Miniprotein binders against Uncharacterized protein C1840.07c. Designs and how they scored, part 24

Target 1, 306 residues: Uncharacterized protein C1840.07c, of Schizosaccharomyces pombe (o74480)
Amino acid sequence: YFNVNQLFDHEFIKVFPNFKGNVEAKIKYPTVVYAIGDIHGDFPNALDVLSAAGVVSPVFPHEWTAGNATLVQTGDVVDRGPDTRKLFRWFNDLHKQAEKHGGRVVRLLGNHEFMNAKGDWRYVHPGDKASYPEPSEENRIIDWGHSGEIGNLLLSEYNVTYKDNTTGSHFMHAGLSPEWAYREETVNELGKELLSHFMSREKIPEYLEDFWAIEGPMWYRGLAQLSEEEACEVALNVTKTLNVNRLVMGHTPQFHGIVSRCEGRILLIDTGLCSAYAGERAVLRISQNDTDSIVEAVYRGKIVKL
Short names: E, the ipSAE of ESMFold2; O, the ipSAE of OpenDDE; V2, 0.75 times the mean of E and O plus 0.25 times the DockQ between their complexes.

## First folded at step 11 (miniprotein)

Design v38 (from u7 with L40F; at its last look DockQ between E and O 0.78; V2 from the best seeds 0.75)
Fold by OpenDDE base, look of step 11:
Structure v38 (fold): chain B 306 residues (1-306), chain A 118 residues (1-118)
Amino acid sequence: as target 1 above (306 residues)
Amino acid sequence: SPEDLLFLAYLIEELIFFVERAKELIKQGKYDEAEKLLEFAEEEVRWLKEEAEKLRKEGHEEAAKRVEEVAKKLEELIKELKELAEKGDYEEAIELLEKALELIEKLAEEIKKLAKEE
């Protein structure tokens, strides 16, 4: 599967070797944004689909291959699978690699990251715990705390939301109700504060209770579960409020593949890609030119235009 | 507490996802994958029992009792389902999954009502 971005750089140089002209033809290379949903500790399946999409090499050490593209991971890297530490390290390394090529890896928080930070390990895979040196449980507690490797990554490199202005796309784990859309600018700060309180095992302040609620930014499923008419009404209000064209989120499993609702205004990208769910392995790809965007679901062996 | 209700609602939603997916996988002949999902469903049922105990400690005895009753029924159904799957009786297994879904949906409705009254 030829990454279209790799073809343009190599073929243009080959076809016009003698073109001395500063064709600063700002060949506005299309801006490409990839997004991957819930991974749940499954490195093999994440690698499989990201490599199929041309984001990373299928060969060790699985280096960044997407040039100046943006990759967004929408949270829930932890729980249900063993490869948690490996995944967090890999995404951090991929970001560093991407930056060398003018790209980046945007890493977002899911409800499972918050739960683990709080010390709710109900979904932690035995293999995750076993990945730490003895005493494994104590070392994992440290790792997810303020002084830990994962804890520090979550506090410094992760957000709750990401707005990609070039593609007009908003990314987050769960979703925004209309009420939270009006206060979207506060969501990342509130999320970081909550995360810090959880890591410290402090009682949640009253003003954060709404953030950590069923209709809150970490849990809201309305855009996935409401009827098409109702979801579209909500999405229209939210996208207008945020000044974006589309809302991209994980959190709610779509086992048959990426789901587009409200004529592409809602994109649900949690496909249950981890082995625990046995869903479809998919990556969202948005290619933006000066006038239009191409939105695609990339699977192993097929690409579907959305 | 609001947090207990949050987790209870989440557990119920996850159970629906697992049971529906397991049903689909069984229909497709993917029994090994279905079994894994049923194991996750069993785990969610254990967590439901723990959340019920928290509700009881907080003074919500009726709600706790209802959650425990449903959790016990689900545990029995999932156990029977695993046994049927091992025997290759997939038609009966699907019927049990449908019964499980009905029980879970009823519980979901009850919890939504409780959340509105608080």
Scores: ipSAE 0.730, ipTM 0.880, lowest interface PAE 0.9, mean pLDDT 90
Fold by ESMFold2, look of step 11:
Structure v38 (fold): chain B 306 residues (1-306), chain A 118 residues (1-118)
Amino acid sequence: as target 1 above (306 residues)
Amino acid sequence: SPEDLLFLAYLIEELIFFVERAKELIKQGKYDEAEKLLEFAEEEVRWLKEEAEKLRKEGHEEAAKRVEEVAKKLEELIKELKELAEKGDYEEAIELLEKALELIEKLAEEIKKLAKEE
């Protein structure tokens, strides 16, 4: 972008001052990474927080406005809210737009995506099902399978983890125990294998049982729920193993906003954004230059340094 | 099975999140939002009863009875909470939510111990 202030009128900037701040932060810090946690089918709330952060336009068709930045979505797009198909299509389209500007949208798998792929629909909103033509249940099964629109996106475009070397940040849905941090290079392959087994309704092989377990990558909550001292001990181990400065995860809701633990090594970004939890809506922003980073929680109307 | 215990633990933790958040919302005077969360908590109790049935079919009779017992108490408590909300008795509703949370947290610890033993 040449002069982004010329792209937004003066009255727009008065209402959404974060757009101007984003431009100035980008000049000082050439790398910017945004992260948004669990959405659970709530397109209006995802739009609200991403537009407030300057990642997307608040005006339809809600296009990408973050230039060459990276947006990481850490999973659990599906369930509880109705806008599942709209959200998957939106993030896919945003990625295509972002790459035209040198940016990207990194999309990660949450445990609810795995549950839906395996046919466990206990949390599926009626409006999600109703978005399919009749017979809606059968058409949704197809859509989440190997040849469906959502199924193909999950198999081809989604990973369990994302390591961003420029910011020294590791992103995923749930979290890694020290054991799984040691094996982190296998996690994306194992996740793809599990997803494929689930879509085929196959019994998972024994070697994937530890992956799909309470302390495995899609479920682990220790970094969020252990005492500060214990969680920090885990985080110090995991960050050293992964050679990163910070671990970013959703999955464990923090209703009052983004939480930082262990001197910023743990960033909990699931704020219960969907109306099911009515939590505070926030986006993580990491601004990086060669030596320094600024880590912030971006709310509607304010920015908080973490 | 290990997967049934995984989902049981998850359901219990989700119940904790819904109940604690509902309590916070009531304290903030956001009663309609709290009522919506209680509907989700009620759905989680339904699933808790389903997991108890799976445990029974797998031969875990004592665990199934304990989960079922807590689920029945929670179902009753949620019905009482709805009645209190209709009457506007929010202080009593908060106390009842705290009792529900104690039941759920105790069950959570029991299930974590069971998962380690299995």
Scores: ipSAE 0.740, ipTM 0.881, lowest interface PAE 1.3, mean pLDDT 89
ESMFold2 (binder alone), look of step 11: mean pLDDT 81; pTM 0.788

## First folded at step 12 (miniprotein)

Design x1 (from v31 with W47F; at its last look DockQ between E and O 0.75; V2 from the best seeds 0.82)
Fold by ESMFold2, look of step 12:
Structure x1 (fold): chain B 306 residues (1-306), chain A 118 residues (1-118)
Amino acid sequence: as target 1 above (306 residues)
Amino acid sequence: SPEDLLFLIYLIEELIFFVERAKELIKQGKYDEAEKLLELAEEEVRFLKEEAEKLRKEGHEEAAKRVEEVAKKLEELIKELKELAEKGDYEEAIELLEKALELIEKLAEEIRKLAKEE
């Protein structure tokens, strides 16, 4: 276990109050999983909420401080904000640091990552493009392709879904319909195949058309947008099919904070944290021991039980 | 194509999010933040026109015309919204945002029906 009073002074904890709370939760609940939703190129806002949650240091170079915990980032790191390359590198470095402590950073694909890989740059911020040396557009094409730094990370380190058996939680960017929940074991391989086709500028093969569709894994919003009763029917089906307690997803913005539906079976964690949306900044925290879970939304300055 | 319909639906939903959020921010007196959301909405309207042209190429001429008609109306409404915000006429801006939402939501219904036909 970890005693915060032995390692950090009173002034540090006063400035970063959630740091001490995270250590105390770790002592009572040895398994902790954090999740952060859509970032959209906003490094300062991602840093603000992750440091407030005690996951990373608020002091440069903003290294991992979450010990053996898991951080899940549910995609849409790119677009609308300028800090794309910095964010991809940062999360990759955080994963390497976490591994040294028995932790991990699980990185998931959002629909905007697929759009960028296929060359659909309608949402790319000028500062993102400007982060490349001239010719910046050509260098960005390479970076997001099979030979690029980001492209290789997406192919080697990213999945569409993550099932965490220690907390009984399933994570992804958009969501699974019941049909896709039944096929969940295929989703990560299909996503990798689609990503590779997009990087090669190939037409979507027929067998991937329903994957890349409004009801498919990268786009489905039913768990967020259906009525409470209908969404709960879907969630009961999907959680049973996947043998999990809860479904965690971004993609559909919840500007006032993390939303829980269906008695906690649905957790919507895209809070529009990038500055363009003026949404809340939040991190999901799931704390687990042998007998129970605590599921919380961590904001700057407060923690709300879900 | 199914992909063109996919992006059209996505754009319409994003537009609803941005216009609803802008309305909330204006009611809270957060006018600078609301203006940022209106800029996002304006960009989505521009993309809406581009997706309508793809629909036309796929043979959905009537749907393409409908999308273009709504996009033009929204473009004019957003321009007027920016002028009202500059003058501080925020109650009228909220009324115009509600009119914009009505147009967008009606279009969303029409396009979702088209997607189901495919």
Scores: ipSAE 0.831, ipTM 0.919, lowest interface PAE 0.9, mean pLDDT 90
Fold by OpenDDE base, look of step 12:
Structure x1 (fold): chain B 306 residues (1-306), chain A 118 residues (1-118)
Amino acid sequence: as target 1 above (306 residues)
Amino acid sequence: SPEDLLFLIYLIEELIFFVERAKELIKQGKYDEAEKLLELAEEEVRFLKEEAEKLRKEGHEEAAKRVEEVAKKLEELIKELKELAEKGDYEEAIELLEKALELIEKLAEEIRKLAKEE
C-alpha cells in the first residue's frame, strides 16, 4: 500500500485547499501470479529463471523481489538433483519474505514428494543424500518423516491444489480428471492423509486407492497427452466444474517451453528446467487487471505471450 | 496391484519422453544434451526390470516376462545408441531410437490391456 497521501499532502493541498476528503486513491495494482514447474533439486536453474522473471534477487541471499505477487511452485522439488533441502528451505523463507510485502509463495505437492515420503527413493540424487550429516541415510529418513523439517513442511505448508480466484486459475502438479474435478474440495485433505500414511509406512486405505492411481490427482496426464479436441473437452468440463478460466500444471515435460492448449485453458509449465533434462528454463506469469489477464512465459532474455 | 500398474505406466511414459527428446536433440546436433536424456532412459529401463521382478513375485509371470524382455531389448538398444553417438553415426542412432520407441509403445499397449482386464 503506497499511502499516496504522504506524497500528495503538500502539493495537493496547494491545488485543492478545500478538499477535506481522504483521497485514498486505491491504485488497484494488477494482481500478478508467477508459477514454476518441476525443479528436481536444481537450485541454480530455479534461481536463474526466478531471478530473470523478477521474483527473486540474483544476488545472495536471493531475497523476494516480487512485492505483493503470488508465486506458485507446482511440486516435484525433490529427486534428480542434489539441492532438495536448500530448495525447501528457500521456498519457506521466500514465503515469509513475501508475506511482509503482501505476497505469498504457494507450495504444492508433486508425485515425487509423495514417493519420497513413502520411502521410494529411486530418483534421489546422491548429492541429496550427502547433504545430510552422517549417518546421512538415517537423517534423511527422519527429515522426510512426521518429525522432520521437510516432513513437517509438507504436512503443514503444502497442498495438492491451489485456486487463485483473482486470476481464475487452478494450480496443481498433475491434473484433475472430470471425476476428480467434482471432488476437488476433498483433494487437499485426501492428499494430506495419504502423505501421513506414507510417512508412517502404512498401507493405503481402500478409499485412498483411487487418489494414488494413474487417473488420480497426483498422476493424471490427460490434459497434457489427450488430443487437442479431447483435452479441450475435458478442460472445458473441469474449468466449468471448478469455476476457473484456466488450469495450470507441471508433471508432464514440455521440453520446448511452456505449452498453452485450448486457447489458454490448459497451461503446461513443466519445461524440464532441471539440468538433468536439458529443457527450457521458464516461469509462467499471469498479470490480472480489472478486465483482462495477460499470460506470459518468461525465459532468460525472452518473454512469450501465451 | 494398482500401484504396480501405476509405476509401470509412469516408467513407460517417462521412457517415451526421454527417448523422444533424445531423438530431437540428436536431430538438432545437440549430442551432449541427448546423452543426458539417454542416461535418464537407462535409469528408467533399470527400474522397469525391478518392476518386472516385483510382478513376478506377485504371481504375474507372463506380464513380468514381457516387461523384462522389452527392458532387456531397450537396454541393448540404448547401449548401441551410445556407441553410435560416440562414433558420430547419428543417422543410425536415430533409427535405433525409432525402434526403441516402437518397442516402448507396444509395451504400453500391452500394459493398458492388462489394466482393463483387472
Scores: ipSAE 0.845, ipTM 0.922, lowest interface PAE 0.7, mean pLDDT 91
ESMFold2 (binder alone), look of step 12: mean pLDDT 82; pTM 0.806

Design x2 (from x1 with V45I V67I; at its last look DockQ between E and O 0.70; V2 from the best seeds 0.81)
Fold by OpenDDE base, look of step 12:
Structure x2 (fold): chain B 306 residues (1-306), chain A 118 residues (1-118)
Amino acid sequence: as target 1 above (306 residues)
Amino acid sequence: SPEDLLFLIYLIEELIFFVERAKELIKQGKYDEAEKLLELAEEEIRFLKEEAEKLRKEGHEEAAKRIEEVAKKLEELIKELKELAEKGDYEEAIELLEKALELIEKLAEEIRKLAKEE
């Protein structure tokens, strides 16, 4: 809140000496939400697109520049690329910077974060392992555990879902089936429990089996892969259940850029931005005014209204 | 196990994404980028073989054998595809990618059937 009263007190009184009114000009600044999909250990490409969107400085130390905006990262920061530790630290630092300006960085879990927590390192880039001091593998195991830097971040600062009430937007990595939409309020808790079990190398409890399934919150692709008619039916159901206008998710690659389905009710923002995928580098931008949302895909050198 | 099925489906979906994208990139004349996607596809095929071996150890010998057979055929197709791309035979390369997609789709159908029987 910029208190306009502090700036205008001396000059405004000179121009309007009889103005007794509290000009609380509540300049409602538009609410802006940025979202970036799957990064997969590629700091250069993440930096490129976030800087192009005006979220961070392109110059070191790559400071927050988005003021009171919200940035949502929808998971899959790890795997396929080497810059995992750098990215996790950077997003944590960006959140702290954003808070000073009334903004925030919302960090969500992807299936690759869960896999790594479990000890499934099938997609871990050699450069990620090599980023740890020797013995590198042992130090990485510790880092992804309950006492580790990344492990603690995942357990304390990360969720599975985020609902932005101002824009009426729901964010998560994969998506919600209609069945999971009815129990959305449990998803973050169940996700944290599962993550903790994985870090402890414990067997998944029976009640978490449905969470860690193909139709579950970490894997569901129905909103991306179903026909337009069927996906729109599902999205209508889910958005009604969640009381939101749109569903935003990564996880399913859209190599041609951000995809809008069901007239903007579904936004797929995984564009394969990692250099390994040779996809498009894009950030979603939602600007909310008093009446409408402007939804845009931001690329380097072009903005596409969705 | 439900988890084994999860990973099998995931691997197949990823494989489809990479092969389809490689096909598109070749059609666009972006051969270096297509090669990257083919490398990702080769990695997914290796993981399919590993998952098949797990299934075998769990007593699903027939399913494991089918997955391994398809995985081997896909490896051969991708190898041939890389050779054709190096020679500039892109039309033939696209035909092989289409054959690969057909094989993957058949495998996906088989896995979906297995999922319904559990």
Scores: ipSAE 0.854, ipTM 0.927, lowest interface PAE 0.7, mean pLDDT 92
Fold by ESMFold2, look of step 12:
Structure x2 (fold): chain B 306 residues (1-306), chain A 118 residues (1-118)
Amino acid sequence: as target 1 above (306 residues)
Amino acid sequence: SPEDLLFLIYLIEELIFFVERAKELIKQGKYDEAEKLLELAEEEIRFLKEEAEKLRKEGHEEAAKRIEEVAKKLEELIKELKELAEKGDYEEAIELLEKALELIEKLAEEIRKLAKEE
């Protein structure tokens, strides 16, 4: 005789309405996966939307509140905003907390992480550099290398893709062409190899050139940019090849919110949430039981079925 | 190189995103936010010129010249846009942004054809 409305302070629910919705979803659908797209160094906006979704506490120190759920962060944590180190540390801490409850934080590589690892800092915010002791540039080089805090996290905790068999959902930063979907089992190892070569300032070896290309896993935008009909043809192929129900990706900004294409087979979750883009702030929520799933966009103050 | 063409395509697409978003924000009266996106667009134009120089070094002189021509025109349009925005002439500012988008889209088509040939 459990009443979910009695679990939360009335004042708390009024201020944080998505906490109530999250509890109800877990009761009816015991498996819950959240996903958040490109953050680009904006801790306040990431906190705002993750706390509104009930994934983290709105109160300092902003700890994990999603129980045994999974949170997937689909890359591009770095660049354009200043809070890079804080964000990497925060997500690592959240993962450790989630593990205590049977949950997890799955962290994926975006193309901007590869750019930073290779020394392409054209988009690095001055506040990011300033977060390091002087000499800040040299210390940041170390931090993003094989022996650094961020570099070690990227090599040990990050992948290019994540396939969640329980929800039938595939997550990554950019997207897979049909060719790369056929080779999906190689993508995470090739990504790790490329990352290591970049940290060593090595030329891209020939076998990785197609990986690091406009149609490769870190850059492909066809699922977002092709016509609805063409994108759906690709998505039908890719979902069949991967044996999943849906493909979730960031990378291609959708400033007005999470976009669904091809009857939900394509979910575009980069909403330009960093303040520089002035995009909507959103978190994807997938709720699953043995027989069905509910896929939703969670905004501040509302939930939209996708 | 293939990587230089990769980044050129990426820069052009990001520039389109920023200019389109700035135009939307101006139409909504969100001028402070539009200013931030125009600053991002200016950075992309600078990077575009840097990629043009790499293409020149690789023997793509005509492509490099075309990119530099478009970049210079875009810089002039953004300068005019800032003057119009300061005067509150937002309808004219939107027209300049639309002209900028036409230039960027045409360049994007030209660069994608070049990348396909390589």
Scores: ipSAE 0.833, ipTM 0.919, lowest interface PAE 0.9, mean pLDDT 90
ESMFold2 (binder alone), look of step 12: mean pLDDT 84; pTM 0.831

Design x3 (at its last look DockQ between E and O 0.72; V2 from the best seeds 0.83)
Fold by OpenDDE base, look of step 12:
Structure x3 (fold): chain B 306 residues (1-306), chain A 120 residues (1-120)
Amino acid sequence: as target 1 above (306 residues)
Amino acid sequence: SPRLEKEDLLFLIYLIEELIFFVERAKELIKQGKYDEAEKLLELAEEEVRFLKEEAEKLRKEGHEEAAKRVEEVAKKLEELIKELKELAEKGDYEEAIELLEKALELIEKLAEEIRKLAK
């Protein structure tokens, strides 16, 4: 709430000298939520699109500029690019900056974060490994463990799902099948348990096997790959179960830009923004007032209403 | 043959899906005349094919000999096709390149169907 009284005190007193009333004009600012999909170790492209969207400064040190807005990153910060450590640190710093302005940075886990925690480094860029002091591989193992900088961030500051009640939007990396939508309240806990088991190099318990499966929360692509009719049926079921208006996810590349399905009920925001994919650089922006939401794909040089 | 474990199936399907994404995108980029970008996607596809070979070897060690053999066979064919595609792209023979990409997609889709059957 901006107290308008401080700015208008001098001019308002001149026009209405006898007005003793505290006009607390509560200007309700619209709620704004930004979301960025898969980054895959590409700081320059992430910076480019986030700065174009007005979320961060294009000038070093690339400070938070979105005020009281929420930024959601939907996972897959690691792999295929070298800037992993830089990105994790930057998002953590951005959250701290955002909080000073009443904003926040919500950080979600992708399947690539889980794979790296497990020790599956098949997609790790050589530049990522080289970013660690020698012995680089050993130091990276430590960093992704329980006591490491990244490992500790993943265990303490990251979730699998985020529900934004103001915009009626559910965010996660991959998606929820109808079966997992009924269990959504357990997903963050199960994800954290699985992550911990992977970091410890333990065999996953039987009850986590379905979580770490193709139809599970970290991998499910049904909302992206099913026919429009079938995807809309699933999305209707899931949104009803979750009591939300829309589902936002990355994980499934949309190289032509952000895709809206089922009249905005499904938003696919992985646009392959990493330089390795040569995809589009896009950020989702949801602006919510008391009655309506405006959903937009923000690109450098164009904004598309969804 | 023993039923594939959920995690084995997970990675096989994931790799297949990634391959489809990269090959389809490469095809689109070639059609658009964006050959340098198409080459990047073909490099990603080659990496996924290498990972398919590694998964095949893992499956073999786990006793899934039939599945391993099939994955390996398709992976080898894809490797050859992608190599030929790169050569054709360098020569500017884009019509033939598109035909090979379509053949690659057919092979990948057949493999996906076979893996899904093994998971049942």
Scores: ipSAE 0.875, ipTM 0.936, lowest interface PAE 0.6, mean pLDDT 92
Fold by ESMFold2, look of step 12:
Order: C-alpha cells, then structure tokens, then sequence
Structure x3 (fold): chain B 306 residues (1-306), chain A 120 residues (1-120)
C-alpha cells in the first residue's frame, strides 16, 4: 500500500474487517472540553495552537469553530507579551460566538491578573502599554479599574475556579491545597472581593491574607512541585473533596509539554507557550461520553494521549 | 528573627522559583544548541534578578536588614553571572556558559534554603 489515503479504503477494510463499524462506535464522544494555560500576551502563539486544535479558525478574524465545546483559559493572559488587550477582547468575542452554538469560553483569573489590578506592573510589556493612547499609563490604570474594559470583564466574566461536572474536571490557575479544597465553594467570591480591593488600591483585609499567600489559591504549586508520592496524596484528597476525577492547572511551567501526574489526577497545562519562554504550544482536550474519558495533549501536528 | 510579612515571603519565593525555571531552561536550551531561545530566558532571569533587588529594598524599609543584605548580595552575584553569560553566548563559549549556569543554580538554591528557614 503506497498511497496513505488508502489506509481506510476497501483494502484496509479487507485486512481489518469491521474496522469502520468499530471505530464509529468507539469515537462517539459528545462532550469536549479544551483547556489552554498561561498565554502571557502572545496572541500569535495562542492562535497557532487553538487553531491547530480546531477551536478557532486559522483565517482572520479567527472565530470560534468548536461548536458546543467548552474552552477553559486558566489565566495569566497578561504580562511579558504585548497583545493583552487583543487577547482579552478575543476571548470575550469567542465566548459570545460559542454561546450561539451551545458552547462556552470559561475564563479564569491568574495571579498576574491580580497583580495588574493592584498596580503591580513589573511584568507589563512595553507593547501592552503602547496599545493605549497617550497618556498610556493613565489610560491603562482606567482600563484595569472598576470602570475599565478589562476591569469590568475581570469582575463580571472571570472566576478563580471552574468545575465541569460532565467531564468530572476541576480547573484553576494555580492549585488548591487540601485546606482550600475543603472550602472551595468560597474561593470564587473571595477572589472577586480581593480583585475589587486591589482595583481600589486597598490593603488586603485580614480575612484575605491566606488567600493571597504562597499556599493560597492564586499561588499554590504543591500539586506541581511536591514529589510524585506527596503530590498524589494531595490530589487524592482534593479530588475526593471536590468530587472530581482530575485537577487541571497552569502557573507552573512545563516547558516540554502537558504533564500528567498521579494517574491523570493532576494535569499541568502551562507549557510556556509565549515566545519568551521557548516552551511547547499545547492545548488539553478532554473528550467524554457516558462511561469513558479520553484525555489528550494537542500539539502542532500531533496528539498525545495522557 | 523578626517575621517577614506574608506578601514579602510570597514574592521572594515566587521570584526564586521563576529564576530556577528560567536558568534551568536556559541551560537545557544551550545543551540543545538553541542559543537564541536561551538568550530570551536569560533576559527573563535578568528581569527576576532586578525584582529581587526591589524586594531587598522593601525588606530594608520594613526593618529586615539581615535578610535584605543577603538577598541583595545574591542578586548582585546573579547580575554579574548573567552579564558574563550574555558575553559568553555572544562569543559562542557555550561550554563555559553551562558551567556558569550551574553556579547560578547553586547560588539560587542556597538562597532558597535560607528563605525557607525564614518561613518557619
């Protein structure tokens, strides 16, 4: 067989009888969830991997092509790269388009969004600032505040966590310690309160100090950095507490691609996709039916089962 | 020693971890012959070193002179190492660059150990 197009023609069927029928029965996965990690202002690289995965069109204006699927973006859209405003607008438009098809774009807060809201701009790329008319700094302050375009999006459309009951998957930027998993139902409201305090340049109130700390929801890296055995102990606890099958997070870069730990209970999806990090470009894909999940890393030109 | 504020400890640990990510990645890229990409990671590392100096300044204002001095000392050494790394990369002296990156990682890890003691 010289021509690759004949792999699934009648010669293939003669060699592997009933293959077409078995394949059709096995590939019926009506629910699909995609997830993309830290973008850090790199619109071309986000477009490249999302279009390769079939989530958006590779042709301008790069609209939604994923039907009724869900896309989860796990935060850190801002900083290090220049395309911040374009990316926030793009994901908002993609969500509106997805809704017309029964799909959605779930947008989550990363620690860098909180830093920008509080006025900590140490990582802001010059091209991001330059996207604002002069005076650029004053206009950016307004944009990230209570009345700004980005600020309003963050307050109205963003959460810290997302639980997808159909796939049994929990998504966030950084991670939940067991302590925070037990009170996960408070995390999204506490995040909204912190964001509002930051936009007003207010001191962190006492009840939010543990939220905005190294082991809090926006920073916790234990699931990524503890030994395999220790991380798996945490993940078994957290997945049981949350009643989910898997925990999906960015924040801790995995430069060689999406990493699975603890028999798939931990999925690390920050692959350093912005050009400054020289990491892989990958999107997580979870395909679900009544009985089975298929969990995959989608790269340019290949798909890897996790 | 007087207790650091939670936010100071947060950013010290974050900056140290980011430095480890960038320095280790730069070393990997150099070993693979991906020198342009390694230079980008060194720029990120240089940025993190600058922020370590800012954290040291904050620690001083809060009365943590011993911690501030130690963080500043390490940041200064890392600045010198990164400058030398950039010169070696420009000259194509990549074997020496890898050795210097290993020295940078040792220095960062020692600081990490010292900072973890402060969190106790």
Amino acid sequence: as target 1 above (306 residues)
Amino acid sequence: SPRLEKEDLLFLIYLIEELIFFVERAKELIKQGKYDEAEKLLELAEEEVRFLKEEAEKLRKEGHEEAAKRVEEVAKKLEELIKELKELAEKGDYEEAIELLEKALELIEKLAEEIRKLAK
Scores: ipSAE 0.857, ipTM 0.919, lowest interface PAE 0.7, mean pLDDT 89
ESMFold2 (binder alone), look of step 12: mean pLDDT 82; pTM 0.801

